# Ledger of designs, part 5: VHH binders against Tubulin glycylase 3B (TTLL3B)

Target 1, 358 residues: Tubulin glycylase 3B (TTLL3B), of Drosophila melanogaster (Fruit fly) (q9vm92r272to629)
Amino acid sequence: LEERMAFIEDYQQTQARSLLLYVREHQPAELISENGTIFSTTLDFALGKVKKMVRHAEHYSLDDARIKPPTPAEIVENQTFMVQSTDVLKSNAKFKVSEKVMAEYARLAGLYLDQIESLRPDYRWDGSRNLWILKPGYQSRGIGIVIRSSLDDILQWTSNNQNKKYIVQKYIERPLLIYRTKFDIRQYMLLTITDTKVSIWTYRDCYLRFSSQEFTMDDLRESIHLTNNSVQKRYKNKTNRDSRLPKNNMWSLDQFKNYLRIMGAPDGSWSKTYNGFKQNLVAVVMASLDETELLQNAFELYGCDFMLDEHYNPILIEINSTPDLSPSTEITARICPMVLKDCIRVVVDLPKNPTAAT

## First folded at step 15 (VHH)

Design s01 (from r01 with E111S)
Fold by ESMFold2, look of step 16:
Structure s01 (fold): chain B 358 residues (1-358), chain A 125 residues (1-125)
Amino acid sequence: as target 1 above (358 residues)
Amino acid sequence: EVQLVESGGGLVQAGGSLRLFCAASGFTFSDYAMHWLRQAPGKRREWVALITYSGETDYADSVKDRFTISRDNAKNTVSLQMNSLKPEDTAIYFCAAGPSWFDLSTGTYPSYDYWGQGTQVTVSS
């Protein structure tokens, strides 16, 4: 129940931010009508919600982190907000305010969004659609993953699938696209465990995987949004797809770096991205070690999936404990055998090195 | 019989340039990441540069923008172009073959299968 209430609060906070993002993205005149059906109190509620988020982020306390059940009055207020904000975001409903009043709301929306995004940089990845991804608790290489927007639909989905454990995560609405097409980056990680330490290794090569179709938020099909090769190889590429995209839906790292050069990306963009991979993977492994019983003298190879944002910052999506190393394309035919060979080289060499620190 | 043979070392004035070469034989050169390491007197061997099987490069912070690693798979050679040399670059430089796995705990590439004998580089003040 605590997880359900926490998710509902997250969803409502995200809806408030989504409404403010929508207001920031549009000219005030586009948002209003003399016959508008949306109250200015809806904007007041969204601003208040985000203001509370800013205050909480500045003064975080363990005691203040506990979720309290809402009062009946708060439930009604939240429901009213959810109905009206959904009408704006989903149905283009208009506000009944003057253009001057709407412009002031837009200024405040920008101010509060900038404040919360400076405190929570990951919020810059959100859009105005309040989308969530539902993943089965078992790793299935994209099988059984769905994307949903409606709170009721999400709650009903998890209820209808009671014998499965689902993970509900915020969908990244603003990923970096290449030629209007979504991609992710497969980065390999090796975990080695000895009597005295755990070592985390990152592979100094990776590859990109593309969806078979152009990115759109108007269609949530897996062929557009799930870039796993196990999913995408079941789909044909659209015939009008950009010809610069690979027919087999994969790029080598060299091809991606060439793309960055052609697009005029700042010098060092790849180094920034790769350093971000390292930082993300260390953080996740360290966070999970307390809950894991370690087997001594073992190693584990992981396939880690990242997206990038518009500034080339990495976003960790998934860590796969049973990565497929089959040579399915000319890209994987080269990197996958090398990853495995190099993994064995590290594991065999571990007893021979006099120290772990070099 | 695996062999890695370095050459091109010598005495160079500070600010000068030097190019090291490493010739490899006895193993499948194209399957390995190639590294340069160095060891100054009384100090531990430190990693300097990497070039992967696919041509990706990485450099220690102390040599970034001054050193350039390259490889020629047709000739089984690796080279290290060293520009703007400083007295602290004085060391024996080793060519090594190993995996492309970076160890986050040490902040370097600590694993190697094959080593050369080294070549001395001395940078005078």
Scores: ipSAE 0.693, ipTM 0.904, lowest interface PAE 0.6, mean pLDDT 83
Fold by ESMFold2, fold request of step 20:
Structure s01 (fold): chain B 358 residues (1-358), chain A 125 residues (1-125)
Amino acid sequence: as target 1 above (358 residues)
Amino acid sequence: EVQLVESGGGLVQAGGSLRLFCAASGFTFSDYAMHWLRQAPGKRREWVALITYSGETDYADSVKDRFTISRDNAKNTVSLQMNSLKPEDTAIYFCAAGPSWFDLSTGTYPSYDYWGQGTQVTVSS
């Protein structure tokens, strides 16, 4: 119950931010009508919600609020807000305010969004659609993954599929696209544990996986949004797809670096992106170690999935503890065996102390 | 019998260039990442450069943009082009074969299966 209530609160906070993002990204005249059905109280509620989020983040240095049931008054306020904001975001409903008043709300929306984004930089990746991705906890091949926007649909889905132990994550609405197509980057990580230390290793190669279809938020099909190989192998690529995209839906790292050069990315962009992978992985592993019992003299190979934002900053999506290393393309036929061979080389050396003379 | 044999070392004026070569035999060269390391007098051996099985390269910050590693799988050789040499580049340079795993806890590539005997590079003021 505690996790369900936390998700509902997260969803409602995201709806408030989504409304403010929508207001910031549109001209005030586009948002209003003399005969509008949406009142300024909806904007006041969204601004108040975000201001409360800012206070909470500043006060605790981290989000540590305990989940509490809403009061009956809070339920009514939230329900009213959800109905009106959904009408704006999904049905283009208009505000019943003057253009001057709407311009002031747009200014305040920008101000409050800047404040919360400075405290939570990951919020920059959100759009106005309040989309969430639902993944089965025990199955990672893309099977059973869905994307939903409706709170009721999400809650119903998880209740109907309780045995699959679904996790619910905010969907990244503003990913970097290559030729209008979504992709992710598979980066391998090795964790080794000896008597006195835990070592985190990153592999000096990776590859990209592409969707078979052009990216759109108007269609949430898995063939567009789930770049997993197990999903994409079931689909034919879009007719008249951009010929610069790979027919097998994978790029080597060299192909991606060539793309970065063609697009005029700053020199050293990949190096900074890769350092970002390293930083993200260290942070996640160190946070996890405080709460787990690790086997000494052990190792674990992980498949880590990253997306990029429009500035080539990495976004860690998932760390898979049992990555599928079966070759499926000429790309994976090369890298997957090498990752395994190199993993064995590192792991066999760990019990020894083969320090070179220095 | 595995052998890694370095060559091309010598004495060079500061600002000059050298190209080192490493010839490999006795193992499947194309299955290995190839590395250069160096050991200055009184110092620990330090990693310098990597080229993976797929041609991906990495360099220590101290040599970045001055050194270029390359490999020729047909000849089983790896080379290190060293430009704009400085006196602090003076060291014995070793080639090594090993995995492409970077250890974040030490900030280097610490694992190697095979080593060469080394070649001396001396950079004069």
Scores: ipSAE 0.671, ipTM 0.886, lowest interface PAE 0.7, mean pLDDT 84
Fold by OpenDDE, last read:
Structure s01 (fold): chain B 358 residues (1-358), chain A 125 residues (1-125)
Amino acid sequence: as target 1 above (358 residues)
Amino acid sequence: EVQLVESGGGLVQAGGSLRLFCAASGFTFSDYAMHWLRQAPGKRREWVALITYSGETDYADSVKDRFTISRDNAKNTVSLQMNSLKPEDTAIYFCAAGPSWFDLSTGTYPSYDYWGQGTQVTVSS
């Protein structure tokens, strides 16, 4: 129940940001009408929500435990906002305000969005559709994954599938694409736990996975929006997909770097990305250590999936404790055995000389 | 028997260049990432460069943009092109075979299976 409430709050906050983003990205004259059905109170509400987010981010740790149940009045207000904002975002409803007033709202929207995005850079990737991805908690390989935009639909889905612990995550609506196709990067992480130390290891090699379809937000099918091989192997590549993309829907790191060169990416783009991997993984692991009892004298291999933004910043989308290491493609046939061999080498060498410093 | 034999070391003036070679035998070369390490007098051995099985490379900050590691799987060799050498680069340089796992806590590659005997590089001021 508490988690549900936290999600609802997050969803509503996201909706507020989405509306403000929409307002920021359009000309005021395009957003208003004398016969408009949306009132300025909707904008006030959105601004208020984001302002509150900014304050919270500045002064408090984002802890769901701090979320207070809404009052009945707040519930009604939230509902009204959701209806009105949805009408704007999905049906292009117009505001019944003057152009001057709308321009001011646009200015404020920009200001508050910049503030919150500065504090929470991940919000830059959310887009304006307020989409969420639902994943089964114990299932790997993209099975049972759905993308939804409606809060009611999401809540109903989770309620109807109580036997399956679902994880709800914000869907990245503005990912970096390669030739109009969605991709992610599989980065491997090794965690070793000794009596005295937790060590995080990153593998130097990684690979990319592509969707078999061109990316579009108008169709939310898994063939378009999921990149894992277990899902994509079930689909044929579309003929309209760029011919420069691989048939097996995978690239090696070298192939990706070559692409970056071809595209004229700034020097050091990959280094930036890789460093971002490390930073994100450390953050996630450290956050997890506070909540999870780790087995002593153990190691675990993880497959970490990242998307990229337009600046080649990585976005962690998933960590898999049992990554698929099968040689399903020529790409994985090379990297997966090596990852495994190297894991063994590290695990064997650590006990021999745990204090070895080079 | 596993062997790693370094060559190409010597005396060079500051600003000069050297190319080190390492010949490997006795193990499946293509299944290993190859490393260069160095040990200066009175200092700990430090990691210098890595080249993975796929040819992906990594360098210590101290040698970045000056050193280039490469490998030839057909010949079971790894090389280190060292440009713009500095007196601080003076050390015994070792070739090693080991995994491509980077330890985030130590900031290095700490694990190696095989080592060479090393080759002396001296950079004069």
Scores: ipSAE 0.878, ipTM 0.970, lowest interface PAE 0.4, mean pLDDT 92

Design s01 (from r01 with E111S)
Fold by OpenDDE, last read:
Structure s01 (fold): chain B 358 residues (1-358), chain A 125 residues (1-125)
Amino acid sequence: as target 1 above (358 residues)
Amino acid sequence: EVQLVESGGGLVQAGGSLRLFCAASGFTFSDYAMHWLRQAPGKRREWVALITYSGETDYADSVKDRFTISRDNAKNTVSLQMNSLKPEDTAIYFCAAGPSWFDLSTGTYPSYDYWGQGTQVTVSS
């Protein structure tokens, strides 16, 4: 119940940010009409929500925000906001306000968005569609993954699957693309657990996975928005996709670095990305340690999937405890066996010579 | 028998350059990442550079942009080009074969399967 409430709050906050983003990105004259159906109270609500977010981010850890059940009045207000904001975002409904007033709202929207984005840079990756990805916890390889925008649909889906562990995650609507195609990076992580210590290891090599289709938000099909090989192998590459993209929908790290050079990426872009991997993984692992009982004297290999933003900051989208290590492509045929061999080497060598650490 | 044999060490003036070589035998060279480590007098051994099976490289901050690691799988060799050498670079340099797992806790590559005997590098002021 608490998780559900937290999700609903997150969804509503995202909707508020989306509306303000929409207002920021359009000219005031384009947003208004004498016959407009949207009231200024909708904007007030959105601004209020984001302002609260800023305050919480500045003064409170996200962990301290006990989500209280909404009052009946708040429920109605939220419902009204959702309906009106959806009309604006999906149907281009217009506001019934003066141009001057709209300009002020736009200014405030920009101000509050800048504030929250400075505190939460990950919000910059969100678009205006408020999309979420639903993942069955027991399923791997992208099977059963759905993308939804409707809160009701999401809640209904979760209700219908109560006996199943599921993950609801914000879908990244503005990812970095390569030749107009969605991609992610598979980074491997090793956890070793001894009686006294948990160690986190990152593998130096990684690889990229591409969608078989050009990226578009107008079509939410899995062939476009998922990059898992298990999903993409079911689809043919679109003929209009850029010819510079690989047929097997994978790049090695070297190929990616070459691309960065071609594109004129700043020096150190990859280093930045890789460092970001490490930081994100440490954060996630540390957060999980408080919640999970770890087996002593064990090791586990994880496949960690990252997207990138326009500044080459990594966005962690998934951690897989049983990563697919099959040699399905030329790329995986090289890296997967090496990862496994190196895992064994670490696990075997560490106990034998603990002083070998340099 | 597994062997790693380092060469190319010597005396050089500050600002000078050296190129170290390591010849490997007795194991599948292409299946290993290769490392350079060094040990200065009175100090602990420290990791210097890595080159993975694919040619991906990593460097310690102290040598970044000055040293370059490379490998030749056909010859089973790994090299370390050392430029802009400093007195603090004085150490015995070791070639090692080991995994490409970076320990975030220690901030290094701590695991190695095979080691060379090392070659002395001395940088005079």
Scores: ipSAE 0.863, ipTM 0.970, lowest interface PAE 0.4, mean pLDDT 92
Fold by OpenDDE, look of step 15:
Structure s01 (fold): chain B 358 residues (1-358), chain A 125 residues (1-125)
Amino acid sequence: as target 1 above (358 residues)
Amino acid sequence: EVQLVESGGGLVQAGGSLRLFCAASGFTFSDYAMHWLRQAPGKRREWVALITYSGETDYADSVKDRFTISRDNAKNTVSLQMNSLKPEDTAIYFCAAGPSWFDLSTGTYPSYDYWGQGTQVTVSS
């Protein structure tokens, strides 16, 4: 119940940001009409919500434990806001305000968004559609993953599938694309736990996975928005997809780096990305250590999936404790065996020879 | 028998360049990442550079943009081009074969299966 409440709050906050983003990205004249059905109170509510987010981010850690049940009045207000904001975002409903007033709201929207995004950079990856991805718990390979925008749909989905524990995550609406196609990076992480030490290892090689279809937010099908090989192997590549993309929907790191060169990416872009991997993984592992009882003398290999933003910052989207290491493509046929061999070298051979010069 | 034999070391003036070579035999070269390490007098051995089986490279911050590691799988060789050498680069340089796992805690690649005997590099001021 608490988790559900937290999600609802997060969804509503996201909706507020989405509305403000929408307002920021459009000309005031485009947003208003004499016959507009949306009132300025909707904008006031959104601004207020984001302002509260800013205050919270400045002074408090985002902890679900702090979420209080909303009052009946707040529930009504939230519902009203959701309906009105949805009309704007999905149906292009217009505001019944003057152009001057709308311009001021746009200014404020920009200001508040900048403030919250400075505190929560991940919000920059959000679009205006307030989309969420639902993943079955403890399942891998993209099976049963759905993308939804409606709060009611999301809640209904989870209710109808109570036998399956679902994880709900914000869908990244503005990922970096390659030739108009969605991709992610599979990065391997190794955790080793001894009696005295927890070590985090990152593998130097990685690879990219592509969707078989061109990216579009107007179609939320898995063939477009998921990059897992287990999902994509079921689909044929679209003929309109860029011919420079690989048929097997995978790139080696070298191929990606070549692409970066071709595109004129800044020097050190990959280094930035890789460093971002490390930072994100350390943060996640450290956060988990507080919650999980660690097994001594254990190791675990993880497949970590990242998307990139326009600045080549990585966005961690998934960590898999049992990553698919099958040689399904030429790319995986090469890297997966090597990862495994190298795991053995680190986990088995290194302890046997601890005096190896470092 | 596994062998890693370094060559190319010597005396060079500051600002100069050297190219080190390592010839490997006795193991499947293409299945290993190759490393260069160095040990200065009175100091601990430190990792310098990595090249993975796929050709991906990594460098210590101290040598970044000055050193270039490369490999030739057909010849079972790894090389280290060292430019803009500094007196601080003076050390015995070792070639090693090992995995491509980076330890985030130590900030290095601590695991190696095979080692060379090393080659002396001396950079004079």
Scores: ipSAE 0.871, ipTM 0.969, lowest interface PAE 0.4, mean pLDDT 92
Fold by ESMFold2, last read:
Structure s01 (fold): chain B 358 residues (1-358), chain A 125 residues (1-125)
Amino acid sequence: as target 1 above (358 residues)
Amino acid sequence: EVQLVESGGGLVQAGGSLRLFCAASGFTFSDYAMHWLRQAPGKRREWVALITYSGETDYADSVKDRFTISRDNAKNTVSLQMNSLKPEDTAIYFCAAGPSWFDLSTGTYPSYDYWGQGTQVTVSS
C-alpha cells in the first residue's frame, strides 16, 4: 500500500511537470482561447507542485524521507488538477487567459522546470506524455513488459497481475536515437569479492542493440521500445529502414564511435560516456552492499544495459545477473567469448599477481 | 615458451620521437589485450597504454595525444609510437598481455598474464 501511494504521488508530480513542459514548448497563442475551458488555477497548482518538489529534493540530501499522506483537501485539489491537466495534454483543451498572462506562465514554467532539473537531472529525460514502463519483478528478459500512460490502466494492470510483482518506472521519453531508431548499450561488469575487498570491473568493449522499428511515442509496441535481443529477434526490420543501420540490429563499439565522428560529436564523447558507466555502476554496487553481509571468495558477471541522452550521458536501465552470452550475431560471436575468457583470467590471476590487486 | 620481447629503446633528446616494438610468441596473441607499462628509477611501475583484441585503445593521461599504441595480429606484434618525448618519460618500458577488464577500485588495468623483460628509454635535455 505504501508503494502504491508513493507511485500515485510520483504520477501526479510527473503530470505537473508534463503540463509545465507542454506550456514551455508551445507558443502562448497556441494554448489559449476566449472560449477556453481550463483556468489559470490549473497552472498555479502545477507550479506549486513543482515548487514543493524542489523543497523536498533539498531535504533528501541526508536520505531522510518521511512522506506524509495527503490531506482530504489535497486529495480533492489533486483530483481536480488531474482532470483539467489531462484535458490539456490529451485533448488539447485551451486556457481561458490572455496571451500576456499565458506568456508569464510560460516564463515561470521554464524557471521552475530548470530548478527541479538542476536538482534531479534525470527529469530532463521525461517528456510531456507521462509514460510509465511496467516490468515483472521476476526475471523479465523482455517478457511481460508493457508501457502505459493512464493512471487507471497502470493501477488495473498491477492489480490484475499481482502475482508477478510488477515494478513501475518512469519511461525515458527522450533517449538518444541513431537514424531515428532506439538503441541500448550492453556493458559488462564483473564483481569480485574476497575476504579483504570488493572490486568492481568494467569491460573495455561493449556493443549496441537496436529496435527493429523507428522510434515514436505514438505507438508503444515492444518492437519499437524494447531493444533487448530476446524481444527484437521475433520481429522483421521495417521495410526501407535506414540502410546505415545494421541488418542484425547490433553494432560494435567501433561502429558507434564512427557514427559519433560522422555526426560531429564533441571530442571525448565516448570517454565521457564510459566514465559515466563507471560512475553509475559504482553507485549501484555501493548502494546494494549493505544487503550482503557474508564475505567469501566469489565473482559474478553482469550484463548492464544503458541508454544515452542527447549529451551522451549514460542512463542505467538494468543490470542483468544472467546475461545472454550466446554468439547470436557476428558482434556477439566475438565479444561474448572474450568477456568470458578475460573473466577467468582476472579471477585466476588476482591472488598470484600483486599488480593485479593494487 | 611464452615470450614477449621488447625492442626499439634508446637515447633520444627531449621533443624527439621513438617507436617501441614487442614481439609475442607461445600464446594466442589475438585473444589478449596488449599493454605497455613503464618504470622509472625509484618509482612504481605504471600503466601507459592498452590496445584490446578488437582494437580499442586507452592511454594514461600523462601520455595521451603523444603516444599511439597499435597491433598487428598477423605478425604477433604490438608497437608504441612515442612523440614529443619529455625527460619524465625516461623509464624501462614493458610489454604485457592480459584481460580487458578495468578495475574501478584502482583506476587502472592491474591484471596481466605475461610480461616482457623491458627496454630502456632515456630522454635527455
Scores: ipSAE 0.672, ipTM 0.889, lowest interface PAE 0.7, mean pLDDT 84

Design s01 (from r01 with E111S)
Fold by OpenDDE, fold request of step 20:
Structure s01 (fold): chain B 358 residues (1-358), chain A 125 residues (1-125)
Amino acid sequence: as target 1 above (358 residues)
Amino acid sequence: EVQLVESGGGLVQAGGSLRLFCAASGFTFSDYAMHWLRQAPGKRREWVALITYSGETDYADSVKDRFTISRDNAKNTVSLQMNSLKPEDTAIYFCAAGPSWFDLSTGTYPSYDYWGQGTQVTVSS
């Protein structure tokens, strides 16, 4: 219940940001009409929400545990906002304000968004659709994953699937694309526990997975928005997809680096990305250690999936404890066996040479 | 029998260049990442560079942009081109075969299956 409430709050906050983003990205004249049905109070509400977010980010932890139940009045206000903002974002409803007034709102929207994004850079990856991805707990390979925009749909989905623990995450609406196609990077991580020491290992090599379809937010089908091979193998590549993309929907790291060169990416872009992998993984592992009982003399191999932003910052989207290591493509046929072999080598060597110095 | 044999070491002046070679035998070379390590007098062995099975490379910060590691799977060899050498680069350089798992806690590649005997590199001031 608490988690549900926290999610609802997060969803509403996201909606507020989405509306402001929408206002920022459009010309004031395009957003207004004499017969507009949306009132300025909707914008005021959105601004207020984001302002509150800024304050919380500056002074308070945005921990879900601190979310208070809304008052009845707040519930009504939120409901009204959600309806009106949805009309704007989904149905292109217009505001009944003057152009001058709208311009001012646009200015303020920009200001507040900049503020919150400075504190929460991850919000820059959000679009205006307020999309969320629902993943079944303990399932891998993209099975049962759905993307939804409607709060009611999301809540219903989770309610209808009570037997499955679902994870709800904000869908990244503005990922880096390659030739207009969504991709992620599979990075392997090894955790070892020796005695009381936890070691985090990253594999130097990785590979990319592509969607079989061109990316579009107008179609939320899994063939477009999921990159898992288990999902994509069920679909044919679209003919309109860029011919430079591989038929098997995978790239090696070398191929990706070549692409970066072709595209004129800044020097050190990959290094930045890889360093970002390490930072993100350390953060996640450290966060989990507080809640996890450590087993002695244990190891676990993980497949970590990352998306990239336009600046080649990695975004961790999933960690899989039982990654698919099957040789499904020529790419995986090479890297997966090597990862496994190397994993065994590390696990075997560690006990034999725990004090080996390098 | 597994063998890693380093060669190419020697005396070089600061600012000079040297190319080390390592010839591998007795194991499936293409299934291993190859590493160069070095041990300076009185210091612990230090990882220098790796090249994975796919040709991906990594370098210690101390040698980055100066050293280049390469491999020839057809010949079962790995090489280390060392440019802009410094006195601090003086060490016995070892070739090793091992996994490409980077330990984030130690900041190195600590695991190796096979080692060479090393070759001496001396950089004079």
Scores: ipSAE 0.877, ipTM 0.971, lowest interface PAE 0.4, mean pLDDT 92
Fold by ESMFold2, last read:
Structure s01 (fold): chain B 358 residues (1-358), chain A 125 residues (1-125)
Amino acid sequence: as target 1 above (358 residues)
Amino acid sequence: EVQLVESGGGLVQAGGSLRLFCAASGFTFSDYAMHWLRQAPGKRREWVALITYSGETDYADSVKDRFTISRDNAKNTVSLQMNSLKPEDTAIYFCAAGPSWFDLSTGTYPSYDYWGQGTQVTVSS
């Protein structure tokens, strides 16, 4: 119940941000009607919610928010907000306010969104659709993964599939696209555990995986939105897909770097991205070590999936503990054997490692 | 018999350039990342540069933009072009073959299967 309540709160916070993003991206005249059904109190609620999120990110109210359950009045306010905001976002319902008042709300929305995005840079990835991805905890490679927008649908899905221990994660609505196509980056990580320490290793090569279809938020099909190879193998590429995209839906790192050069990306953009991989992985492993028992003299190889924003900053999407290392394309035929060979080299040499060279 | 043989070391003036070579034999060269390391007098050996099997490169901050690593898989050689040399670059330089795994805890590449004997580089001034 506590996990369910935490998710419902996260969903409602995301809905508030989604509404403000919607308001920011439209002209005030487009959002209003004299016959509108949406009142300004819905905007007041969204602004208030985001203001509380800003305070929470600055640690002013952390203790309060974690403990306090909602009052009956707050439950009614939340439900009213959810209904009205959904009408705006899904049904294009209009606000019953003047254009001047709507313009002031748009200014405030921009202000509060800029504040929260400076404190939570990962929020820059969000759009106005409040989409969530549901992944089965035991199954990987895209099997059983669904994308949903409705809170009721998400709660019903998880209750109908209780024994699968679904993971519910916010869907990234504004990923960097290459030739209008979604991609992710597979980065390998090795965790080694010796008598004296835990070491986190990142592989100095990676590869990109593309969807078979052009990106659109109007169609939530897995062929568009799930970039992992096990899903994309089941789909054929769109006939008029950009010819510069690879037919096998994979790029080597070298091909991606060439793309960055062609697009005029700043020098050092890849170095920034790779440093971001390192930072994300250290943070996740350190958080896990606080809660995990470690088996000494062990190692584990992980497949880590990242997406990029428009400034080439990475965000970690998933860490797979059972990565498929079979050579399914010419790209994986090159990197996957090398990852395994190099993993064995590190693991065999742990007691012999000439760390004096460090 | 695995061999890594460095050459091209010597004495050079500060601000000058030098190119090191490493010839490899006795193992599958194309399966390895190739590294350069160096050991200054009284110091621990430090990692300098990497080039992976696929040509991806990485450099220690102290040599970045001054040194360039390259490899020729047809000739089983790796080289290090060293420009704008400083007295603190004075060291024995070692060629090494190893994995492409970066260790986040040490901030370097600490694992190696094969080593050369080293070549002396001395930068005067």
Scores: ipSAE 0.671, ipTM 0.885, lowest interface PAE 0.8, mean pLDDT 81

